VHH binders against WD repeat-containing protein 55 (WDR55). Designs and how they scored, part 4

Target 1, 353 residues: WD repeat-containing protein 55 (WDR55), of Arabidopsis thaliana (Mouse-ear cress) (o80775)
Amino acid sequence: MEIDLGANAFGIDFHPSTNLVAAGLIDGHLHLYRYDSDSSLVRERKVRAHKESCRAVRFIDDGQRIVTASADCSILATDVETGAQVAHLENAHEDAVNTLINVTETTIASGDDKGCVKIWDTRQRSCSHEFNAHEDYISGMTFASDSMKLVVTSGDGTLSVCNLRTSKVQSQSEFSEDELLSVVIMKNGRKVICGTQNGTLLLYSWGFFKDCSDRFVDLAPNSVDALLKLDEDRLITGCDNGIISLVGILPNRIIQPIGSHDYPIEDLALSHDKKFLGSTAHDSMLKLWNLEEILEGSNVNSGNASGAAEDSDSDNDGMDLDNDPSKSSKGSKRKTKSKANTLNATNNFFADL

## First folded at step 18 (VHH; from f1 with V62D)

Design i1
Fold by ESMFold2, fold request of step 22:
Structure i1 (fold): chain B 353 residues (1-353), chain A 123 residues (1-123)
Amino acid sequence: as target 1 above (353 residues)
Amino acid sequence: DVQLVESGGGLVQPGGSLRLSCAASGFTFSKYWVSWFRQAPGKEREFIGAISRTGGSTYYADSEKGRFTISRDNSKNTLYLQMNSLRPEDTAVYYCAAQRRYFIGYPSYYDYWGQGTLVTVSS
C-alpha cells in the first residue's frame, strides 16, 4: 500500500494504539493517514504545522497528541482528534530541529543541526535537560530506560551516552571518519548498533563505547540512514540505494529484502502491532509494507521449489530451536530458501562484544 | 577556498559524445552527494542526476533517457558526466553541485556550485 504525499517527507511515526500514521513534509505540513490491511491509505488530516520543513514527528500522550519539529527551530504539539494546535515552542532550539524520540511517558528528546540535544517534559512543556556533546548535526537517538541513558549519534563521527539522572555526558566514542547516521539498542541492552555513511554497521558493546567491537560490512557502500529494531536479534535498515532490508545481529547477516523505493530511503517506522513497516524516501511516497505477509508468505512459497540445499536457513532462522515437539507448529512454516548471494552471516569475528 | 570547476564543455555535433569533469577542492569531497544540473537559455536550472557520497548509487531525472552516465572518483575529487547521443536540445550550461544533506534535486539544499561549462550541440 502506498500514497503520493505531494512532497518529500522527512519523518514518519505510527500511532501507538490505532491505525494512524503521521508524516512530516518538506513544505512544513503534517499529514495523518488512516490505514487498513484491506484498504488503501486515506488521508485523515492535513495540518500546516510549520513555516519551514517538518523534520520529525512523534505521537505522544498515548496518541492523543503529535509533536513535530522543524527547520524553523520550533516544536509544535497538535491534537490528533481535532488537528488544533495545543502548544508551540517557537524557539525550542537555536538551530533547525531534525530529530525527535519518545523517552518516557512524559518526556521526549530533540536534536538539532548543530549538535544540541534537549529533553522536554511534555506536561510542563519545558526543557529539563540540555546536552552539547556534539559538534555537528544530531543524526539519531535511542533511549535505554533501565539506566535512563540516551544514546546519540552525530555527523561529527561520534556516539555519545547522555545520562539523564546526572545530566552529564557519560561517555563518547572515538572519532570515526564516517558520519554516524542511525542507532538502535539490541540484545536486551547489551549492544548498540550504528549505521554509517559508508554502509558499515558498527556494533558497540554496552559500556564499552570507545570503539566498536564488531563491524558488519555487507550493506556497504550504501549509507544506512535509518535503523529500526524489530526484535532483540533483528533490525531493519533503510539505505540510500532505496533498499529496505531485514538484518540479523550476532550472527550478522542480511536475512532478506523487505521493500524498496526508487530513491534514497529517508525514514522508517513500525506500526503499533508491528504488522506494517512504513517508509519514506526522496520520492514523495509513503509506503506501508505488510510485514506479516512479506515474512510469512515467503516461507510458504519456498516449500514448492527450494532449489538450493541451503538448510542454513533453518539454522539461521531456528537457532533458538526448542526441545518441544511444538516446533512443528500448526501450519507447516518452512522459511523461504531464496538463494541470496550476500546472506553473509559469518562476518562475526573475535569478541562479538 | 571551496571550489567546483567544470571542464570539458564545447561544441559537439548532434549524435556526438562529450565527457564533462568537475574538480572539487577545499572540502571533503567524499562526504557529499554530487550532482549535475543544466540551464538552457531561457529555461530554469534543471536537475540531471546525482551520485551518492561513495558512488554506490546513482539517480537520474526521468527525462534523461539513459544517454547520460554520472560517475565519481573520490581519490581525485572529481565528478564526471558522460553524455552520449547528444541532441541540439542538450545545449546548455552544465553545473556541478555538492550537497551534504537533505533531498537530492532541490537547488536550495546544495552547499556548493560550480561556475558552469557551456555545451553546444549544433551542426
Scores: ipSAE 0.735, ipTM 0.886, lowest interface PAE 1.2, mean pLDDT 85
Fold by OpenDDE, fold request of step 22:
Structure i1 (fold): chain B 353 residues (1-353), chain A 123 residues (1-123)
Amino acid sequence: as target 1 above (353 residues)
Amino acid sequence: DVQLVESGGGLVQPGGSLRLSCAASGFTFSKYWVSWFRQAPGKEREFIGAISRTGGSTYYADSEKGRFTISRDNSKNTLYLQMNSLRPEDTAVYYCAAQRRYFIGYPSYYDYWGQGTLVTVSS
């Protein structure tokens, strides 16, 4: 399904539990759309959130609020139900804010056009951390919760790793002539994947961020402007040719196309149940792809190609290797009652600040 | 100093062809999307088309699809516009522009502009 938003969208995000999608528009508006598998997208809310372009949107507080970031240097929180402004940080950054991510349920990270990254407590409405490792625009961020590290990409051609526990930049990659445009963590935290302006995916090993360990070039020469993790082995790419692709990581391969726009891809997001993929481009279109159907259809076509392998009856004369029945010693079934201690690790990370 | 310099404009007959060039200097040309615009007398500036950083993608306005071709040579820091089947309505000043980020075809997102070259299509 698709809808014309009436203006170009920079960023989109899905509600964490309901069939809602939010879009930040070039004219400063925030739109909310309801979707259903059997129906078209319907606009439920239109809010003039910012004076300048709304460049990023994120649902927070279990979807009760939306945080938006703007070229006007501000961050805004909007109530999803009422559309009312909850909080407005007018000078959140010194420069235009272009990216937002969720860090925790009550924490977000923002990046601006000059390379500044800030961490915000959404309850206190205060900045807890600031990082200035980059010399150009922040293009992408992803958070590793286990290690409390933020991975950041920039137009300066570098990747940085910010440690939220120590409030320090712990690593930065070597300079590349190619801009890094997007970033995801894959393979259970072992790999970091970056999209670049020339279509190369750079693979970094976790803990070794100076240089990439591998390069995947099959998407070249089209820039990879958006990366979205589907699972630990597969990601979705959005490129400057308008093509959305499913890509496997190690082994690196293009698996299949998912969809396309008539213009370059701007942003990608997954629904809460991963049934839908949302995409925007350098036009006013929002598209929702039925990802479940697309992925199921590809499995059916792969199954029919395997059926035509003719059973050439190679009479493999099975030499009767005499399996000497070595005596299976009766190992004693110790009933270890493993008490499932449900460690409710309520990570009260901010309780002691 | 950053410069975009258009060339190749002139007088051409209807049905003729013309190739425009835009020479870039003073910035990293390969990091920019580049586009062609035109402005006819008494009209607004209109988007013709854009080409990606690597040249791997091109986009055109619907009105110009099939007649115009955009290409680039990053080794020469040059953008090209091949115009075929020219019409009197194509008479305009043609501009090249460069943008690093954001949406193609939006003049406000272009970082650099040329001075333009005049194309006149007349019998």
Scores: ipSAE 0.925, ipTM 0.963, lowest interface PAE 0.5, mean pLDDT 91
Fold by OpenDDE, look of step 18:
Structure i1 (fold): chain B 353 residues (1-353), chain A 123 residues (1-123)
Amino acid sequence: as target 1 above (353 residues)
Amino acid sequence: DVQLVESGGGLVQPGGSLRLSCAASGFTFSKYWVSWFRQAPGKEREFIGAISRTGGSTYYADSEKGRFTISRDNSKNTLYLQMNSLRPEDTAVYYCAAQRRYFIGYPSYYDYWGQGTLVTVSS
């Protein structure tokens, strides 16, 4: 299904439990659309959220509120039900804010055009952390909850790892001439994947961020502007050629196309149940793809290829190779009982703030 | 200093062809989308088309599809516009523009602009 938003969208996000999708628009509006199984999108709400472009959108507080970020340097919280403004941080950043992610239930991260990353407590409406590792726009962020680390990509061609426990930049990759445009964590936290301006996916091993461990080049020469994790082994790419693809990671391969726009892909998001993929482009269109149907159709085509292995009865003449029986040795059982000390350190991270 | 310098404009007869060039300097050309615009006398500036950073993707206005071709050579920091089957209505000042991010075809998102080159299509 698809709908014309009336203006180009920068970013989209799905409600965490209902069939709602939010879009931030170039004219500063926030739109909320309801979708259903009958493949219709209906605008439920239109809010003039910002004076300038609404560049990023995220549902927070279990979907009760939407946080938006804007070129006007502000961050806004809007009530989903009423459309009312809940909070407005007018000078959240010194520069235009271009990206938002959820970090925890009560924490979000924002990035701006000059490379500043801020962490916000949504309850206190205050900045808890600020990182200035980058010298160009923040292009993407993803959070590793287990380690409390934020992975950040930038137009400066580098990836950084920000530790929220220590409030320090822990690592930064070597400079690349290619801009890093998108980032996801895969393989149960073991790999970081970055999209680049030339279509190469850079694979980093967790803990080794100076240089990539592998490169996947099959999407070249089209930039990978959006990355979306589907599961630990598959991601979805949005490229500058308007094509949305399903991509496998290790083994690295393009699995199949999902869909396309007539213009470059801007953003991708998954519905709460992963049944739908939402996409925006450099047009005014929001498209929802039935991901469940698309993925099921691919499994049916793989099943029919297995049938034609005709059992050619090759008469395997059993050459009796005399396997000699050699010897016995008995080595010893030592039982060492190493005591599994269950250190339950539930460190309540936010207790001391 | 950042510069975009258009060249190749001139007088051409209807049905003729012309190739415009835009030479970029003072910035990392390969990091930018680049586009062609034109502005006819008394009209608004209109988008012609864009080409991606690597040249792997091109986009055209519907009105220009099939007649115009955009290409780039990053090794020479140059953008090209091949125009075929030119018409009197194609008479305009042609501009090249570079943008690093966001939506193609929106003038406000372009970081750099050339001074333009005049193309006149007349019998």
Scores: ipSAE 0.920, ipTM 0.961, lowest interface PAE 0.5, mean pLDDT 91

Design i1
Fold by OpenDDE, fold request of step 22:
Parts: structure tokens; sequence; C-alpha cells
Structure i1 (fold): chain B 353 residues (1-353), chain A 123 residues (1-123)
């Protein structure tokens, strides 16, 4: 399904439990749409959130509120039900805010056009952390909850890792001539994947961020402007050619196309149940893809190709290579009983904030 | 200093062809989308088309599809516009522009502009 928003959208986000999708528009409006599998998108809410472009949107507080970020350097919270403004941080950043992500249930991260990253407590409405590792626009962020680390990409061609526990930048990649445009964490936290301006996906091993461990080039020469994690082994790409693709990671391959726009992809988001994929482009169109149907249809076509392997009985004369059985010696089972000291220290780290 | 310099404009007959060039300097050309615009006398500036950083993608206004072709050579820091089957209504000043981010065809998102080159289509 698709709808004309009336203006170009920078960012979209899905409600965490209901069939709602929010869009931030170039004219500063926030739109809310209801969707159903059998129906068209219906606009439920239109709010003039900002005077300048609304560049990022995120649902917070279990979907009760929407946070928006703007080119006017502000962050705003809007009530989903009433459309009322709940909070407005007019000078959230010194420069235009272009990115928002959820970090925890009570925290979000924002990035701006000059490379500043801020962490916000949504309850206190205050900035808890600030990171200035980058010298160009923030292009993407993703959070590793287990380690409390924020991974950030920038137009400066680098990736940084910000540690929220220590409030320090712990790592930064070497400079690349190619801009890093998007980022996701895959393989149960073991790999970081970055999209680049030339279509290459850079794979980093967790803990080794100086240089990439691998490159996937099959999407070249089209820039990968958006990355969305589907699961630990598959991600979705949005490229400057308007194509949305399903991509496998290790083994690296393009699995199939999902859909396309007539213009470059701007943003991607998944519904709460992963049944729908939302996409925007450099036009005023919002498209929702039935991801479940798209993925099921691909499995049916793979089953019918297995039938025609005719048993050509090629009599391969098996040359008897004499595998000399070298005697692997019985190394001794020393049972060292190391005592499981159950250090239960539930460090309530959040109690003193 | 950042510069975009258009060239190749001139007088051409209806049905003729013309190739415009835009030479970029003072910035990393390969990091930018580049576009062509035109402005006829007494009219608003209109988007013609854009080409991606690598040249892998091109987009055109509906009115110009099939007649105009945009290409780039990053090794030469140059953008091109091939115009075929020219019409009197194509008479305008043609501008090249470079943008790093956001929506193609929106003048406010272009970081750099050329001074333009005049194309006149007349019998």
Amino acid sequence: as target 1 above (353 residues)
Amino acid sequence: DVQLVESGGGLVQPGGSLRLSCAASGFTFSKYWVSWFRQAPGKEREFIGAISRTGGSTYYADSEKGRFTISRDNSKNTLYLQMNSLRPEDTAVYYCAAQRRYFIGYPSYYDYWGQGTLVTVSS
C-alpha cells in the first residue's frame, strides 16, 4: 500500500504495538497514519510540530508519545492521542538535528549536522551525555544494550563507539574517503555493518573498529543510505537507485528485492510485528510493503527448482587414496572442579541517577 | 574557493543538440549529488535532473525524460548535460548545482551553484 503525504518525508517510525506509522515532513509537520493489511493508509493526525523540517521521528513511552527532531535545532515531544505538545527543547543542539534513536525505555539519542551526539532522559527531559567525536554530520546510530555502547557513523568517513557507562568515546575507525551513511549491529552483536556512499557494505568485528574486517560490494555503485536489521543474519537496504533489497550477512549475498521507489530511498522502518516495512524516498510517497507475503512467496519458488536434478549416473571411478590413520593420542581428562562463586552483585547502577 | 563553472551554452536551431559542461573545483566533487537546473526569462527555476555521487543513478524531470542525458566524470570533476531535440521553450539559463545530502530537486538543499550558461533555441 502507498499514500501521498503531500510533502517529502525525512523520517518514519512505527508504533510499538498498534498499526500506526508516523512521518516527519519537510514542511515541519508530523503525520500519523493508521494502516491495515486490507486497507489503505489513513491519516489520523496532522500536527505542525516544527517551523523548519522535521528530520527524525521516534515513538517513546510505549507509543504514547512521539519525539521529533528538526532543522531548527529543537527536539519536541507530542502526545499521540491528543496531538498536544508535551515538551519542547528549543536549543537541544547548536546545529540542525537530523537523527533520533531509542536507547532504553527512558533514554533516546540525537545527532546533528556538525557531528554532536546527545543522550536524553525522556523523564527528566535533560541531556545526560554529550559526545563530539565527529567533525561532520551524524548519518546513523545504533545501540548495543548489553554493553551500553552507542555506535555512530558520520559523513566524515568514520565510525565511533561511545560508552555510556564511562561517558567516553572508546573507539573511532580510521578515516575513509567514503562517507558512512548507515549502521546496524548483526550476528548477535559480533558484527557492525555500515553502508557507504559507493554501495559497499563495510563489516566490522565487534571490538576491532579501526578497520573493517570485510567488504560486501554487490550493491555498488549505488549508495546505501538506509540499513534496517530484519534478524541476526538478514538486513534490508535502501539505496540511491530507489531499490529496497533483502541482504544476507555471512554469507554475504543479495537475497531478493523487496520493493522500489521512483526516487532515492530516504528512510526505512519495520512494524512492531515485522509484518510490514515502511519506506520513504525523495518524493512525497510513503509505501508499506507486506514483508510477510514477500518473504513467503520466495520460499515457494525455491522448492520447485529442486525437482529436475536428473540422476546422471556418472560412474566416477573412485581412486582409493590410502588414508593413513594417524593414531591421535588419548589426552588425559583432568577434572578440575573450579568452584562457581555465584557473585550475585546486582549492581543497581541506575539507583543513583 | 568552491566553484562550479558552466560552459557550452549558445545559439542552436530547433531540433538541434547541445552539450553543456560544468567544471567543479575547491571541493570533493565525488561526495556530492549534482544536478542541472534551468531558468527561463520571467519563469521560476526548474529542476532538470540529477546524478548520484558515483553516477550509478540518474533522475529526470518528467518533461525532459528521453531528450536530456546527465553524466559525470569524477576524474575530471565535470558534470555534463546532453540535450537533444531542442525546442524554443528550452531557451533558458542553465545552472549546475551540487548537494551533499537530502532531497534532489530542492534548491535549498544544494550547497553550491554555478553562474549559469545561456542556451537559446531559435530559428
Scores: ipSAE 0.922, ipTM 0.962, lowest interface PAE 0.5, mean pLDDT 91
Fold by ESMFold2, fold request of step 22:
Structure i1 (fold): chain B 353 residues (1-353), chain A 123 residues (1-123)
Amino acid sequence: as target 1 above (353 residues)
Amino acid sequence: DVQLVESGGGLVQPGGSLRLSCAASGFTFSKYWVSWFRQAPGKEREFIGAISRTGGSTYYADSEKGRFTISRDNSKNTLYLQMNSLRPEDTAVYYCAAQRRYFIGYPSYYDYWGQGTLVTVSS
């Protein structure tokens, strides 16, 4: 299901318990849409949130409020039910604010174009932490709640780990060969995966952040502008070739396409029940993909035992789960046929050279 | 000193072909999306198409699909526009532009612009 927003959207977020999705637009508007499985995607609300582009959107307060961030350096909170402004932090950052994430039930993190990260208490409407760990735009953030650490990526080619308990930047990677554009934590907190400008996924081991431990190059040369954790073994990529893919991590492989836009992917989000994937791109479209239907046909085979139905080389070398051998989450390709039609159509689009 | 310098413009007959070049200097070309725009006399500047930083993806305005091909050579810091089957309405000043981030096709998001090269299609 899809709808033309009338302008390109920078950010998207799903309501934590109901069938609402929010988008922040280049023209400063905030849009809310109601959706259902019958392909209905209806605009419930349109709010002029900011004078400049609305770069990020997040539901807070159990979905009663929406926080938006803007190129005008402000952060705004809007009441979902009324559309009214609840709070306005006019000078939240010294520079354009391009990223928001939820940290705890009462805190959010924001990142700006010059490398500053701030943590906000949503009830007190105040900044509790400020980290100046980067010298270029903040591209992605993700939170490790068990250790109260924020992992941050930047266009400066590094990731940093900001410790909320000590209020210090605890670690910073060596500069990589490329800009880091996106980030997720996988494998029960043991791996940090970064998408890069050239399409390589960089895999860092938790606590060993100087350089990556592995590289997955099969998405190259198309930048990985969005990453979304599906579960501890699989993530979803959004690339600048417009393709959205399901990707397995350790073992590393592209499992299947999920969907596409005719233009580069900008942002991805999962609905509260993980039944829908929302995507935005450089095409003014909001698309919702029914993951249950799309992934139902894949029927991923997680077994990889030698002497089973898949008589093959590559016994248990590096393709099994790290420390949980009771899990059968190895993503051996069960189906040789893939969604060739979707890939062929998108490849034809990108072969226009 | 950042520069984008277009070349290859000129007079061409309808149905003809022309190849434009844009030479880049003063910045890391391979870290930028590069795009072509054009502005016809008396009209607004319009997006023609863009090519990704690595050249892995190209995008074209719907009205221009099929006749124009964008390519880049990062070893030469050069962007190209191959125009075929030219028509009188293709007469315009053609600009190359580079952007590091944000949406393609929005002139305000481009960090660097060339001075333009005139293409005239007439018989």
Scores: ipSAE 0.730, ipTM 0.884, lowest interface PAE 1.3, mean pLDDT 85
Fold by OpenDDE, last read:
Structure i1 (fold): chain B 353 residues (1-353), chain A 123 residues (1-123)
Amino acid sequence: as target 1 above (353 residues)
Amino acid sequence: DVQLVESGGGLVQPGGSLRLSCAASGFTFSKYWVSWFRQAPGKEREFIGAISRTGGSTYYADSEKGRFTISRDNSKNTLYLQMNSLRPEDTAVYYCAAQRRYFIGYPSYYDYWGQGTLVTVSS
């Protein structure tokens, strides 16, 4: 299903328990749409949230409130039921806020156009942490709850890891000429995957963030502007060619297309039950894809390909190809002694402190 | 200093072809979407088309589909607009613009603009 929002959307998010999807629009409005499996998207609410573009939206407090971030440098909390403003943090950032993620039930992270990341307590309405590891716009964030670490990507071509327990940046990747545009954590926290401007997925091993451990290039040359984790082995990509794809990680492969837009993909989100994928593009369209149907249909086609191994009885016509015995030439065995230098250096030093 | 410099404009007859170039300098060209716009006298600036950072994707306004082709050479920091089957209505100042992020075709999201080159289609 699809709907024209009336204006381009920067970001979308699904309600955590009901069939609602929120969209932040270029004109500063927040829209809420209800959807059903058998029905079209219906706008339930329109709120003028910001004076400038609403760039990010997240449901919080079990879906009772929506937090929005704007180019006006503010963060707003809106009541989902009433549409009332609950809180407005003016000048939340010094620069335009472009990204929001949920960190915990009571905390969110925001990123701005100049590389600042802030952590907010939604109850206290205060900033608890600030990280300034990046020198360009924050492009993506994802949170590892077990380790209380925030992984951040930036237009500066680097990934950083922010530790919320220590309030320190613990790691930053080496500079890449390519912008990192999106990020997800997969394989039960063992891998970090970043989308890049040239379509390469960079795979990092957790704890080794200086350089990527692997590269997946099959999406090139189209930028991967959005990454969404479906499960530990599969992610969804949104690319600049308007194509949404299901991608397997280790083994790395494009599994299948999910859908497409006529314009570059802007944002992706999953419904609370993962039955629907929402997507926006560089137009005013919101599309909801029935993932259940799309993924089930692919399993049926894989089953029928196994049947038609018809036993073509290749009649082994034994053509007696003649044995011509051709000759023996004695190539010389030169013994080059490759010396196995055993450099053993075991230095165990720093065990004891 | 950041600069976009359009060239290749001029007088052309109806049905003719013209190739515009836009030379970029002072910024990392390969990190930007680049687009062509045009503005006819007394009219608003209109979006022609855009090309992605790598050149892997192109988008065109419906009115220009099939007649215009956008390409880029990142090694030369140059954007191109091939215009075919030109019409008097194509008379305008043509602008190249570069944007790092967000929606193509929205002038407010373009970080850099050229000064433009005049294309006149006349008999």
Scores: ipSAE 0.928, ipTM 0.966, lowest interface PAE 0.5, mean pLDDT 91

